# Designs tried in a protein design chat: VH-VL binders against NAD kinase (nadK). Part 188

Target 1, 268 residues: NAD kinase (nadK), of Syntrophomonas wolfei subsp. wolfei (q0aze0)
Amino acid sequence: MKIILVNNRFKENTEKKAQEIAGQLSALNVEVIIDNGLDEPYAGTVDFIMVLGGDGTMLRAARRYGQRAIPVLGVNMGTVGFLSNIEINELAEYLPLILREEYSLEARMMLEVAVFQQQSLLTRVFCLNELLLRSNSPRMLSFALEISGQKLEPYRGDGLIVSTTTGSTAYSLSAGGPIADPQLDAFIVTPVASHIINKRPLVVSPEREISLHLLEEREAIIGIDGQIKMDFGAENRVLIKRAPHPLLMVNLKAKPFFTSIDRSLQRQ

## First folded at step 13 (VH-VL)

Design BB6 (from Y15 with heavy chain S105H; framework fv_oberotatug)
Fold by ESMFold2-Fast, scan of step 13:
Structure BB6 (fold): chain C 268 residues (1-268), chain A 123 residues (1-123), chain B 107 residues (1-107)
Amino acid sequence: as target 1 above (268 residues)
Amino acid sequence: EVQLVESGGGLVKPGGSLRLSCAASGFTFSNAWMSWVRQAPGKGLEWVGRIKSKIDGGTTDYAAPVQGRFTISRDDSKNTLYLQMNSLKTEDTAVYYCTTHPRYHGFLAFDIWGQGTLVTVSS
Amino acid sequence: DVQMTQSPSSLSASVGDRVTITCRASQSISRYLSWYQQRPGKAPNLLIYKASNLESGVPSRFSGSGSGTDFTLTISTLQPEDFATYYCQQSYDRPWTFGQGTKVEIK
């Protein structure tokens, strides 16, 4: 059995814990690959991915490996978050179940994001939470949104979020979007500080294609899962689709999504 | 109301075949891991086999006494679990229960049970 | 296979009694053990999972303890509806195996 351990390169304690866990797994004849984000994703066959850290580390793992149909387990290292399933101090207890494949999987949709310059593809990335188009200056953006070839009236504001249902509790929530059951597949399209009073969040079929481009030259960026940023100008276009494969998240414990989000929203 | 209802039991001769059905309602059957557990008259419980949900791989596992003779399958469009029993032996005589595993608890227990259906293998 | 042995095989008790049933695994199963109750002519009901966690809807008079090879089910104050057969079950390794059962009979 081959397992990838994904850790946060910016936290020394997570790297030491990854080495410790790798040693324990090697003693059980499990081959371990450590991914701290510095190198290209491991390209060989892999049976399981264990993410050591918070939601940010899980988002990175999803972008790197989410399209490969490999089970991914989030192991919390003390950071508050929604994407982990067990705590690090529970790992020894659950390890026999992991090695015997005695766990359930939860499919989470992902976005496929393609950025073009005119007709040339600049980059193609996948993400678990959202794409954010935002102004990179005090000036508001003027931009066009198309949904499956349907051209909406122009948007004016600070930007737009196109989110998965998993991402509904991330940036989309902060911008006024709905909380969505992550078991549902849908795009949530949430305006950021729109100057057009009737621009509401939209819940859209995941079978649709969404495209965005600027209607006037502005300093703007595209953000992916709050971790990747790229410049976006009037010569650029972005196309967003449902990714070909969902992320397969491992459940070893009950996932009380609604009670967890309810508690989170009552505390400020 | 969450329930499982078994059917298809009856009297069969040794070497015969029988197919049991388990109709599920009140929960999302397509997400559930399902097992068959049997109980011979006056005896204890014996696990027969399990089928995982399609998303979890849809794999089947069987106890040694039934391996190669019994086949577990599911039809998620009908919310129904099946047990195909071939080459039946007198020692297969038992009440057969269908049951669920709690998918999200991380522990493999049997939390929802049907009422059982009696299979008698006798000449 | 992991063998599960219960003791006693049967016991007689009165309403209000404290009843203790034990279960021993042939090898360490950590805390991967469940307890079931089966009333005469009825299907089994889950009481306890992961050695000590009470299933939703199960009365608080039931409790479980143990880890490794030795496990205990306790009924603190026996009620009339508790006269039944109790089974332990390991979920550590396949095939999943049950103990032979413990009958709790009226004195």
Scores: ipSAE 0.344, ipTM 0.669, lowest interface PAE 3.2, mean pLDDT 89

Design BB60 (from Y14 with heavy chain A109Y; framework fv_oberotatug)
Fold by ESMFold2-Fast, scan of step 13:
Structure BB60 (fold): chain C 268 residues (1-268), chain A 123 residues (1-123), chain B 107 residues (1-107)
Amino acid sequence: as target 1 above (268 residues)
Amino acid sequence: EVQLVESGGGLVKPGGSLRLSCAASGFTFSNAWMSWVRQAPGKGLEWVGRIKSKIDGGTTDYAAPVQGRFTISRDDSKNTLYLQMNSLKTEDTAVYYCTTHPRYGYFLYFDIWGQGTLVTVSS
Amino acid sequence: DVQMTQSPSSLSASVGDRVTITCRASQSISRYLSWYQQRPGKAPNLLIYKASNLESGVPSRFSGSGSGTDFTLTISTLQPEDFATYYCQQSYDRPWTFGQGTKVEIK
């Protein structure tokens, strides 16, 4: 069995802990690849991905490996988030279940984001939470939203979020979007500080394509999962669709979504 | 009410075949991991095999004595579990129980059991 | 396979007695152990999972302890309905294996 250990090298003692876990797995005849985030993703075939860190580390792992249809387990090493299933001090207890594939899987949709300059593809990325289009200056944006060839009336404001259901509790929530059951597949389209009063969040079939472009030359960016930033100008167009494969998240213990989100909202 | 009901047991000669059914009600069968456990008359419990839910891969696992002879399958639209038994031997004589597993944590215990169905393999 | 050895094979007890049943695994199984009760002519019922966790609806007189290779089921104050056969089961590795059973009989 081959396992990738994904960790965040910038967290205290994370490298040392990853090495300790790799040693324990190797002693059990498991081949381990450590991914610290700075090098290219491991290109070979693997059986399982273990993410050591918080939600941010899981988002990075999902972008790097989520399209390979490999089970991904979030192991928390700090403050508990929504994307981890067990704590690091529980790992030894659950390891026999992992090695024998005695766990349940939960499929989470992902976005495929393609950015064009006129007719040329500049980049294609995948993400678990959302794409954000936003102004990078004090000036508001004027932009066009098209859903499966249907052109909506122009938007004016600070931007727009196109989110997965998993991302419904991330930036989309802060911008006024709905909380969605992550077991549902849907796009959530949430305006950011719209100057048009009747521009409501939209819940859209995951079978549809969403297209965005600027109507005026402005300083804007495209943000991916709050971690990747790309410049976006009037010559650019972005196309968003459901990614070919969902992220397969591992459940080793019950983590009821609605009670978890309710507790989180009471703290905020 | 949560219930598992086995059927299909009976008398069969060595080398014969028999198919057992287990009808589930009162819970979401399509999410459940299901096992067959047998008990020879006056003896202890013996795990026969298991099938996972479709989302968890739908894979099957068998105890060595039945591997290659028994096949576990499920029909989620009918909330029914099956055990196809081929090349039956006298040592397969037992009450056969269907049972379910929770999907989380230490979920490899049998929390819901049927009443059992008797299979007798005799000349 | 992980072998489960249960002792004693049978015991005689009176209502109100404290009953202890032991189970030993051939290798370390951490806390991946469950206990079941089976009354004559009936299907087994889960009593305890993860070595020490009481299943919902099971009376508090039942308790489990142990880790690694040695496990114990205790009935603190035996009731008439507790005369049954008890089985341990390891869930550490397939095939899942049961102990031979301990029959608790009226003295």
Scores: ipSAE 0.465, ipTM 0.744, lowest interface PAE 3.0, mean pLDDT 89

Design BB61 (from Y14 with heavy chain A109D; framework fv_oberotatug)
Fold by ESMFold2-Fast, scan of step 13:
Structure BB61 (fold): chain C 268 residues (1-268), chain A 123 residues (1-123), chain B 107 residues (1-107)
Amino acid sequence: as target 1 above (268 residues)
Amino acid sequence: EVQLVESGGGLVKPGGSLRLSCAASGFTFSNAWMSWVRQAPGKGLEWVGRIKSKIDGGTTDYAAPVQGRFTISRDDSKNTLYLQMNSLKTEDTAVYYCTTHPRYGYFLDFDIWGQGTLVTVSS
Amino acid sequence: DVQMTQSPSSLSASVGDRVTITCRASQSISRYLSWYQQRPGKAPNLLIYKASNLESGVPSRFSGSGSGTDFTLTISTLQPEDFATYYCQQSYDRPWTFGQGTKVEIK
């Protein structure tokens, strides 16, 4: 059995814990690959991915490995979040079950984001939460949104978020989007500070193709899961669609999503 | 009404074969992990095996006494669980129950057992 | 295999009594233990899951405790419908194994 341990390279306690866990797994004849974010993703076959950290570390793991149909377990290292299933102090209890494949899988849709310059593909990335288009200057953007070839009336504002249901509690929520059951498949399209009063969040079929381009030359960026940023200008367009494979998240412990989000929002 | 109904039990001779069925109703069968558990007359409960839901890989696991002789399968379109029993032995004589199997990492909505079907293996 | 041993194998009690049944695992099973009740001629029904969680619809007189290797099922005030055989079951390691059962009989 081969396992990737994904950890946060800047967190000393996480690095030390990853080394300890790798040693324990090696003693059980498990081959361990450590991914601390410094190198390219491991290209070989892998049976399981264990993410040691918070939601940010899970987002990186999903982007790197989420399209390979490999079970991914989030192990929380003290920062409360939505993408971890168990706490680090529970790992010893659950490790035998992990090795015996005594767990459930939850499929989480991902976005495929393709950025073009004119007709040429510049990059293709996958993400678990969202794509954010935003202004990179004090000036608002003017941009076009198309959903499956249907051209909407122009947008004017600070930007737009195209989110998965998993991403509904991230940037989309801050911009006024709905909280969605992460077990549903849908795109959530949420405007950021729109100057057009009736530009509301949209919930659309995940089979839809969404495209964005600027109508005026502006300094803009696109952001992926809050971790990757790319310049975006009037010569660029972005195409967003459902990724070919969902992220397969491991469940060992029932997590009360609705009560957790309700309690989280009560203090705001 | 949430319900499991077993059928197909009966008398068979050693070395024979028998197929049990379990009809499910009142819940989303396709999401459930399912198990077979047996109980010999006057004895305790013995787990036979399980099958995971399709989303969790659809894999099967068996207790050692039945490994290689019994096969568990499911037809989600018919909400039906099956147990194919081959090379039957007298020690396989028992009431066979179908039941939901706890699906790790999900809230337990219910635990359901059928009423059982008797399999008698004798000469 | 994980061996599950119940104590006692049988006990006699009267309505209103407090009944305690214990279950021991041959190795640590954390809290992956369930308790089942089986009335004569009927299928088993789940009472307790993950050592101490009461199944929906089960009377509050039933409770479970324990972790690791030692587990206890308690019936605080025995009722006539509680005369049955009780089984513990571990779901920590395959194969899933049951205890031999504890028969609760009328005195």
Scores: ipSAE 0.541, ipTM 0.774, lowest interface PAE 2.0, mean pLDDT 89

Design BB62 (from Y14 with heavy chain H101E; framework fv_oberotatug)
Fold by ESMFold2-Fast, scan of step 13:
Structure BB62 (fold): chain C 268 residues (1-268), chain A 123 residues (1-123), chain B 107 residues (1-107)
Amino acid sequence: as target 1 above (268 residues)
Amino acid sequence: EVQLVESGGGLVKPGGSLRLSCAASGFTFSNAWMSWVRQAPGKGLEWVGRIKSKIDGGTTDYAAPVQGRFTISRDDSKNTLYLQMNSLKTEDTAVYYCTTEPRYGYFLAFDIWGQGTLVTVSS
Amino acid sequence: DVQMTQSPSSLSASVGDRVTITCRASQSISRYLSWYQQRPGKAPNLLIYKASNLESGVPSRFSGSGSGTDFTLTISTLQPEDFATYYCQQSYDRPWTFGQGTKVEIK
């Protein structure tokens, strides 16, 4: 069995803990590849991905490996989050289940984001939470939104979020989007500080194709899962589709989404 | 309201075939991992095999004595689990139970059981 | 395969007695052990999972303990409905294996 162990290179003690876990796995005849984020993603075949860290580390793992249909387990290192399933102190107890493939999988949709300059593809990335189009200056944006070939009336405001249901509790929530059951497949399209009073969040089929471009030259950026930033100008177009494969998240124990989010919202 | 009801048991001759059914109600069958466990008359419990939910890969696992002879399948549209038994031997005589494994939280315990159906293999 | 051995194979007891049943695994199984009760003519019922966790709806007189190779099921104050056969089961490695059973009979 071959496992990728993804760690957060910027958190204290995560490197030492990753080495400790790698040693334990190696003693059980498991081949371990450590991914600290500095190198290109491991290109070989693997059986399992173990993510050591918080939600940010899981989002990075999902971008790097989420399209390979490999089980991904989030192991929390003490940071509060929604994407981990077990705590680091529980790992030894659950390790036999991992090695025997005695776990449930939860499919989470991902976005495929393609950015073009004129007719040339500049980049294609995948993400678990959302794409954010936003102004990079105090000036509002004027932009066009097209859904499956249907051109909506122009938007004016600070930007737009196109989110998965998993991302419904991230930036989309802060911008007034709904909380969505992550077991549903849908795009949530949430305007950011719209100048047009009646622009509302949209919930659309994941089979839809979403296109965005600026109507006027402005300083704007595309943000992906809050981790990747790209300049976006009037010569650019972004195309958003459902990714070919969902992220396969490993569940070793129950994690009640609705009571967790309800508690979080009431205490903050 | 959670129930499992087995059917299809009966008398068969050695070398024969039989198909057992297990009708599920009161829970979301499509999410459940399902197992067959048998008990020979006056003996203890023996795991036969299991099938995972389709979302978890829909894979099957079997105990060595039945590997290659028995096939577990499911029809989620009918909330029904099946055990196809081929090349039956006298050693297969037992009450067959269908049972659920909780998807998580239980460490692979069998939490819901049917009442069982008797399979007798004799001439 | 992991072999599960129960002790005793049978015992006689009276209502109100404390009953202890032991289960031994042929290799370490951590805490991957469950206990089941089977009344005559009925299907098994889950009592304890993960060595010591009481299943919902099971009376508090039942308790489990142990880890590794040695496990114990205790019934603190035996009731008339507790005369049954009890099985331990390991879920550490496939195939899942059960102990041979312990029959608790009326004295």
Scores: ipSAE 0.474, ipTM 0.742, lowest interface PAE 2.9, mean pLDDT 89

Design BB63 (from Y14 with heavy chain H101Y; framework fv_oberotatug)
Fold by ESMFold2-Fast, scan of step 13:
Structure BB63 (fold): chain C 268 residues (1-268), chain A 123 residues (1-123), chain B 107 residues (1-107)
Amino acid sequence: as target 1 above (268 residues)
Amino acid sequence: EVQLVESGGGLVKPGGSLRLSCAASGFTFSNAWMSWVRQAPGKGLEWVGRIKSKIDGGTTDYAAPVQGRFTISRDDSKNTLYLQMNSLKTEDTAVYYCTTYPRYGYFLAFDIWGQGTLVTVSS
Amino acid sequence: DVQMTQSPSSLSASVGDRVTITCRASQSISRYLSWYQQRPGKAPNLLIYKASNLESGVPSRFSGSGSGTDFTLTISTLQPEDFATYYCQQSYDRPWTFGQGTKVEIK
């Protein structure tokens, strides 16, 4: 059995803990690959991915490995997040279940984001939460949104978010989007500070293709999961669709989504 | 109310076949991981095998004595679990219980049990 | 396979007695142990999971303890409905295995 340990090298305790866990797994005849985010993703075959950290580390793991249909477990190292299933101090006790594949899987849809210049593909990335189009200056954007060939009236404002249901509790929520059950597959399209009255968030089929382009030359960026930033100009267009494979998240214990969200909203 | 009801047991000659059924009600069967556990007359409990929910891959696992002879399957539209028993031996004589264990939560305890169905393999 | 051995195989007790049953694993199983009660002619019922956690609806007179290789089930004040056979079960490694059972009989 081969396991990737994904950690954040910029936190001293996570690097040391990753090495400790790697030693424990090696003692059980498990081959371990450590991914600290600096190098290219590991290209070989892998049976399981263990993410040591918070939601940010899980988002990075999902972008790097989420399309490979490999089980991914989030192990919380500190602050409680939405994407971890167990705490680090529980890992030793759950390890027999992991090694014997005694766990359930939850499929989480991902976005495929393709950025073009003219007819040329510039980049293709995947994400678990959302794509954000936003202005990179004080000036608002004027941009076109097309959903499966249907051209909507032009948008004017600070930007737009295209989110998965998993991302409904991230930036889309802050911009006024709905909270969605992560078990559902859908795109959530949420305007950011629109100057046009009655531009509402849209919930659309995950089979739809969404395209965006600027109608005026402006400084804009495309943001992916709040972690990747790409320049976006009037010569560019972005195409967003459902990624070919969902992220397979490991559940070793029940995750009470609705009660957790309800409590979080009460404490804002 | 939560209930599991086994059926299909009876008398069979060695080398014969039987198909057991387990009808589930009162819970979301399609989400449950299901097992068969047997008990020979006057003896203790022995795990036979299990099937995961279709959502979790629908995979099956079996104890060594029944591997290759028994097949576990499920029909979520009918809320029914099956055990197909082939090449039966006298050692397979037992009460067969249908049981669940939670998909989440600690340590794979069997929380819901049926009342069992008797399978007798004799000449 | 992980072998589970219970002690005693049977015991005689009176209503009101404190009863203890021991279960020993052939190798360390952490706390991957459950206890079941089987009344004559009935299906088993889960009493305790994860060595010490009481299942919902089970009376508080039942308790479990232990880790590694040695585990105990305790009934603090035996009641008439407690005359039954008790089984421990490990879920540390497949195949899951049960102890041979401990029969609690009326004295």
Scores: ipSAE 0.557, ipTM 0.797, lowest interface PAE 2.1, mean pLDDT 89

Design BB64 (from Y14 with heavy chain H101G; framework fv_oberotatug)
Fold by ESMFold2-Fast, scan of step 13:
Structure BB64 (fold): chain C 268 residues (1-268), chain A 123 residues (1-123), chain B 107 residues (1-107)
Amino acid sequence: as target 1 above (268 residues)
Amino acid sequence: EVQLVESGGGLVKPGGSLRLSCAASGFTFSNAWMSWVRQAPGKGLEWVGRIKSKIDGGTTDYAAPVQGRFTISRDDSKNTLYLQMNSLKTEDTAVYYCTTGPRYGYFLAFDIWGQGTLVTVSS
Amino acid sequence: DVQMTQSPSSLSASVGDRVTITCRASQSISRYLSWYQQRPGKAPNLLIYKASNLESGVPSRFSGSGSGTDFTLTISTLQPEDFATYYCQQSYDRPWTFGQGTKVEIK
């Protein structure tokens, strides 16, 4: 059995803990590959991915490995979040279930984001939460949104978020988007500080294709899961669609989404 | 109300075949791991086999005494679990229980049980 | 296979008694142990999972303890409905195996 152990290179304690866990797994005849974010993603075949950290580390793991149909377990290391299933101090007790494949899988949709310069593909990335289009200056953007060939009236404001249902509790929530059951497959399209008062969040089929481009020359960026940033100008277009494969998240214990989000909202 | 109802038990001769059914209601059957557990008259419990949900691979596992003779399957559209029993032996005489589990959130316990159906293998 | 051995195989008790049943695994199973109650002519009911966690709806007079190889089920104040056979079950490794059962009989 081969396991990728993903940790956060910016947290020194997580590297030490990753090495300790790798030693424990090796003693059980498990081959361990450590991914601390510094190197290219491991290209070989693996059986399981264990993410040590908070939601940010899980988002990075999802972008690197989420399209490979490999079970991914979030192990929390101090920060409360939505994407972890167990705590680090529980890992030793749950390890037999991991090694014997005695766990449940939950499919979480992902976005495929393709950025073009005119008709030339510049990059294609996958993400678990969202794409954010925003102004990189104090000036409002003017931009076009097209949904499956249907051109909406122009948007004017600070930007737009295109989110998965998993991302409904991330940036989309802060911008006034709805909380969505992550078991549903849907895009949530949430305006950011729209000048037009009646621009509402949209919930659309995951079979839709969403495209965005600027109508005026402005400095803008696109952000992916709050971790990747790319310049976006009037010659650029972004196309967003459902990724070919969902992220397969591991459940070793039940976590009630709705009571968890309700408690989080009460804490402000 | 969560309920499991077994059917299909009866008397069968050694070497014969029998198919058991388990009708599930009151929960999302398609997400559940399901098992068969048997109990010979006056004896203890013995796990027979398990089938995982389709999202978890739909794989089956069997206890050694029934491996190669028994097959577990499921029809999620009908909320029904099946046990196909072939090459039956007198040692297979037991009440057969349909149960949810081993349930991952319950440290692989069997949390919901049907009332059982009696299979008698006798000449 | 992991073998589960219960002690005693049977015991006689009166309503109000404290009853203790033990279960021993042939190898360490951490806390991968469940306890079941089976009343005569009925299906088993889950009482306890993860060695010590009480199943919803189960009376608080039932408690479990133990880790590794030695486990205990305790009924603090036996009630008439508690006369039944009790089984432990390990879930550490396949095949899942049950103890032989402990019959709690009226004295």
Scores: ipSAE 0.631, ipTM 0.834, lowest interface PAE 1.7, mean pLDDT 90

Design BB65 (from Y14 with heavy chain H101A; framework fv_oberotatug)
Fold by ESMFold2-Fast, scan of step 13:
Structure BB65 (fold): chain C 268 residues (1-268), chain A 123 residues (1-123), chain B 107 residues (1-107)
Amino acid sequence: as target 1 above (268 residues)
Amino acid sequence: EVQLVESGGGLVKPGGSLRLSCAASGFTFSNAWMSWVRQAPGKGLEWVGRIKSKIDGGTTDYAAPVQGRFTISRDDSKNTLYLQMNSLKTEDTAVYYCTTAPRYGYFLAFDIWGQGTLVTVSS
Amino acid sequence: DVQMTQSPSSLSASVGDRVTITCRASQSISRYLSWYQQRPGKAPNLLIYKASNLESGVPSRFSGSGSGTDFTLTISTLQPEDFATYYCQQSYDRPWTFGQGTKVEIK
């Protein structure tokens, strides 16, 4: 059995904890690969991915490995988040179940983001939460949104978010988008500070293709999961569609999404 | 409201085959891990095998006495669980119960049970 | 395999009695233990899951306790409908195994 341990080496003693867990797994004849975010993703076959950290570390793991149909378990190291299933101090209890494959899986849709310059593909990335198009200057953007060939009236404002249902509690929420059940597959399209008062968030079938391009030359960026930034100009177009494979998240214990989000919102 | 109903039991000669069905209603069958549990006359409960939901991999696991002879399958479009029993032995004589299985991450017990169907293997 | 041993195999009791049934696992199973009741000629029904959690609709006279290897099911005030066979079951490791059963009979 081969397991990838994904950690963030820059948070407290997370690297030391990862080494400790790797040693424990090796003693059980499990081969361990450590991914601290700095090296290229491991290219070989693996049976399981264990993410040690918060939601940010899970987002990185999802981008790197989410399309491989490998079970991914979030193990919280300190900060309570939405993407972890167990706490680090519970790992010893659950480890035998992990090794016997006694767990359920929850499929979480992902986005496939393709950025073009004119007719040439510049990059293709996958993400779990969202794509953000935003102005990189004090000037508002003017941009076109097309949904499955249907051209909407131009947008004018600071930008747009195209989110998965998992991402509904991230940037989309901050911009006025709805909270969505992560078990649903849908795109949530949320305007950022639209100058047009009637522009509302849209909930769109995950089978649709969404495209964005600027209608005038402005300094803009595309942001992916709040972790990747790419320059975006009037010669660029982005195409967003449902990724071929969902992220397979491991459940070892029940995770009450609605009570968790309710508590989170009451603390603000 | 929540219900499991077994059918297909009967008398079979040693070496014969029999297929049991279990019709589910009142819950989301496609999410459930399903099992068969048997009970020989006057004896205790014995787990036969399990099938996971399709999202959880749809894999099957069997108790050693039936491994290689019994096959569990499911048809989510019909909310039906099946047990194909081949090369039957007299020691397979039992009431066979259809039941939801412990599902890690959700509920860790055999919580819903059918009424059972009797399988008698004799010559 | 995890072996589950119940004690006693049978007992005689009167209505109103306090009844305790024990279950021992051959290795630690944390709290992955359930209790079932089976009345004569009927299917089993779930009483207790995860060692001490009472299933919905089950009377409060039933309670479970324990962790690791030793577990108990207690019926605080036995009722006529409680004369049945009781089984413990571990969901820690496959194959899932049941105890041999404890038959609670009328004295």
Scores: ipSAE 0.627, ipTM 0.828, lowest interface PAE 1.8, mean pLDDT 91

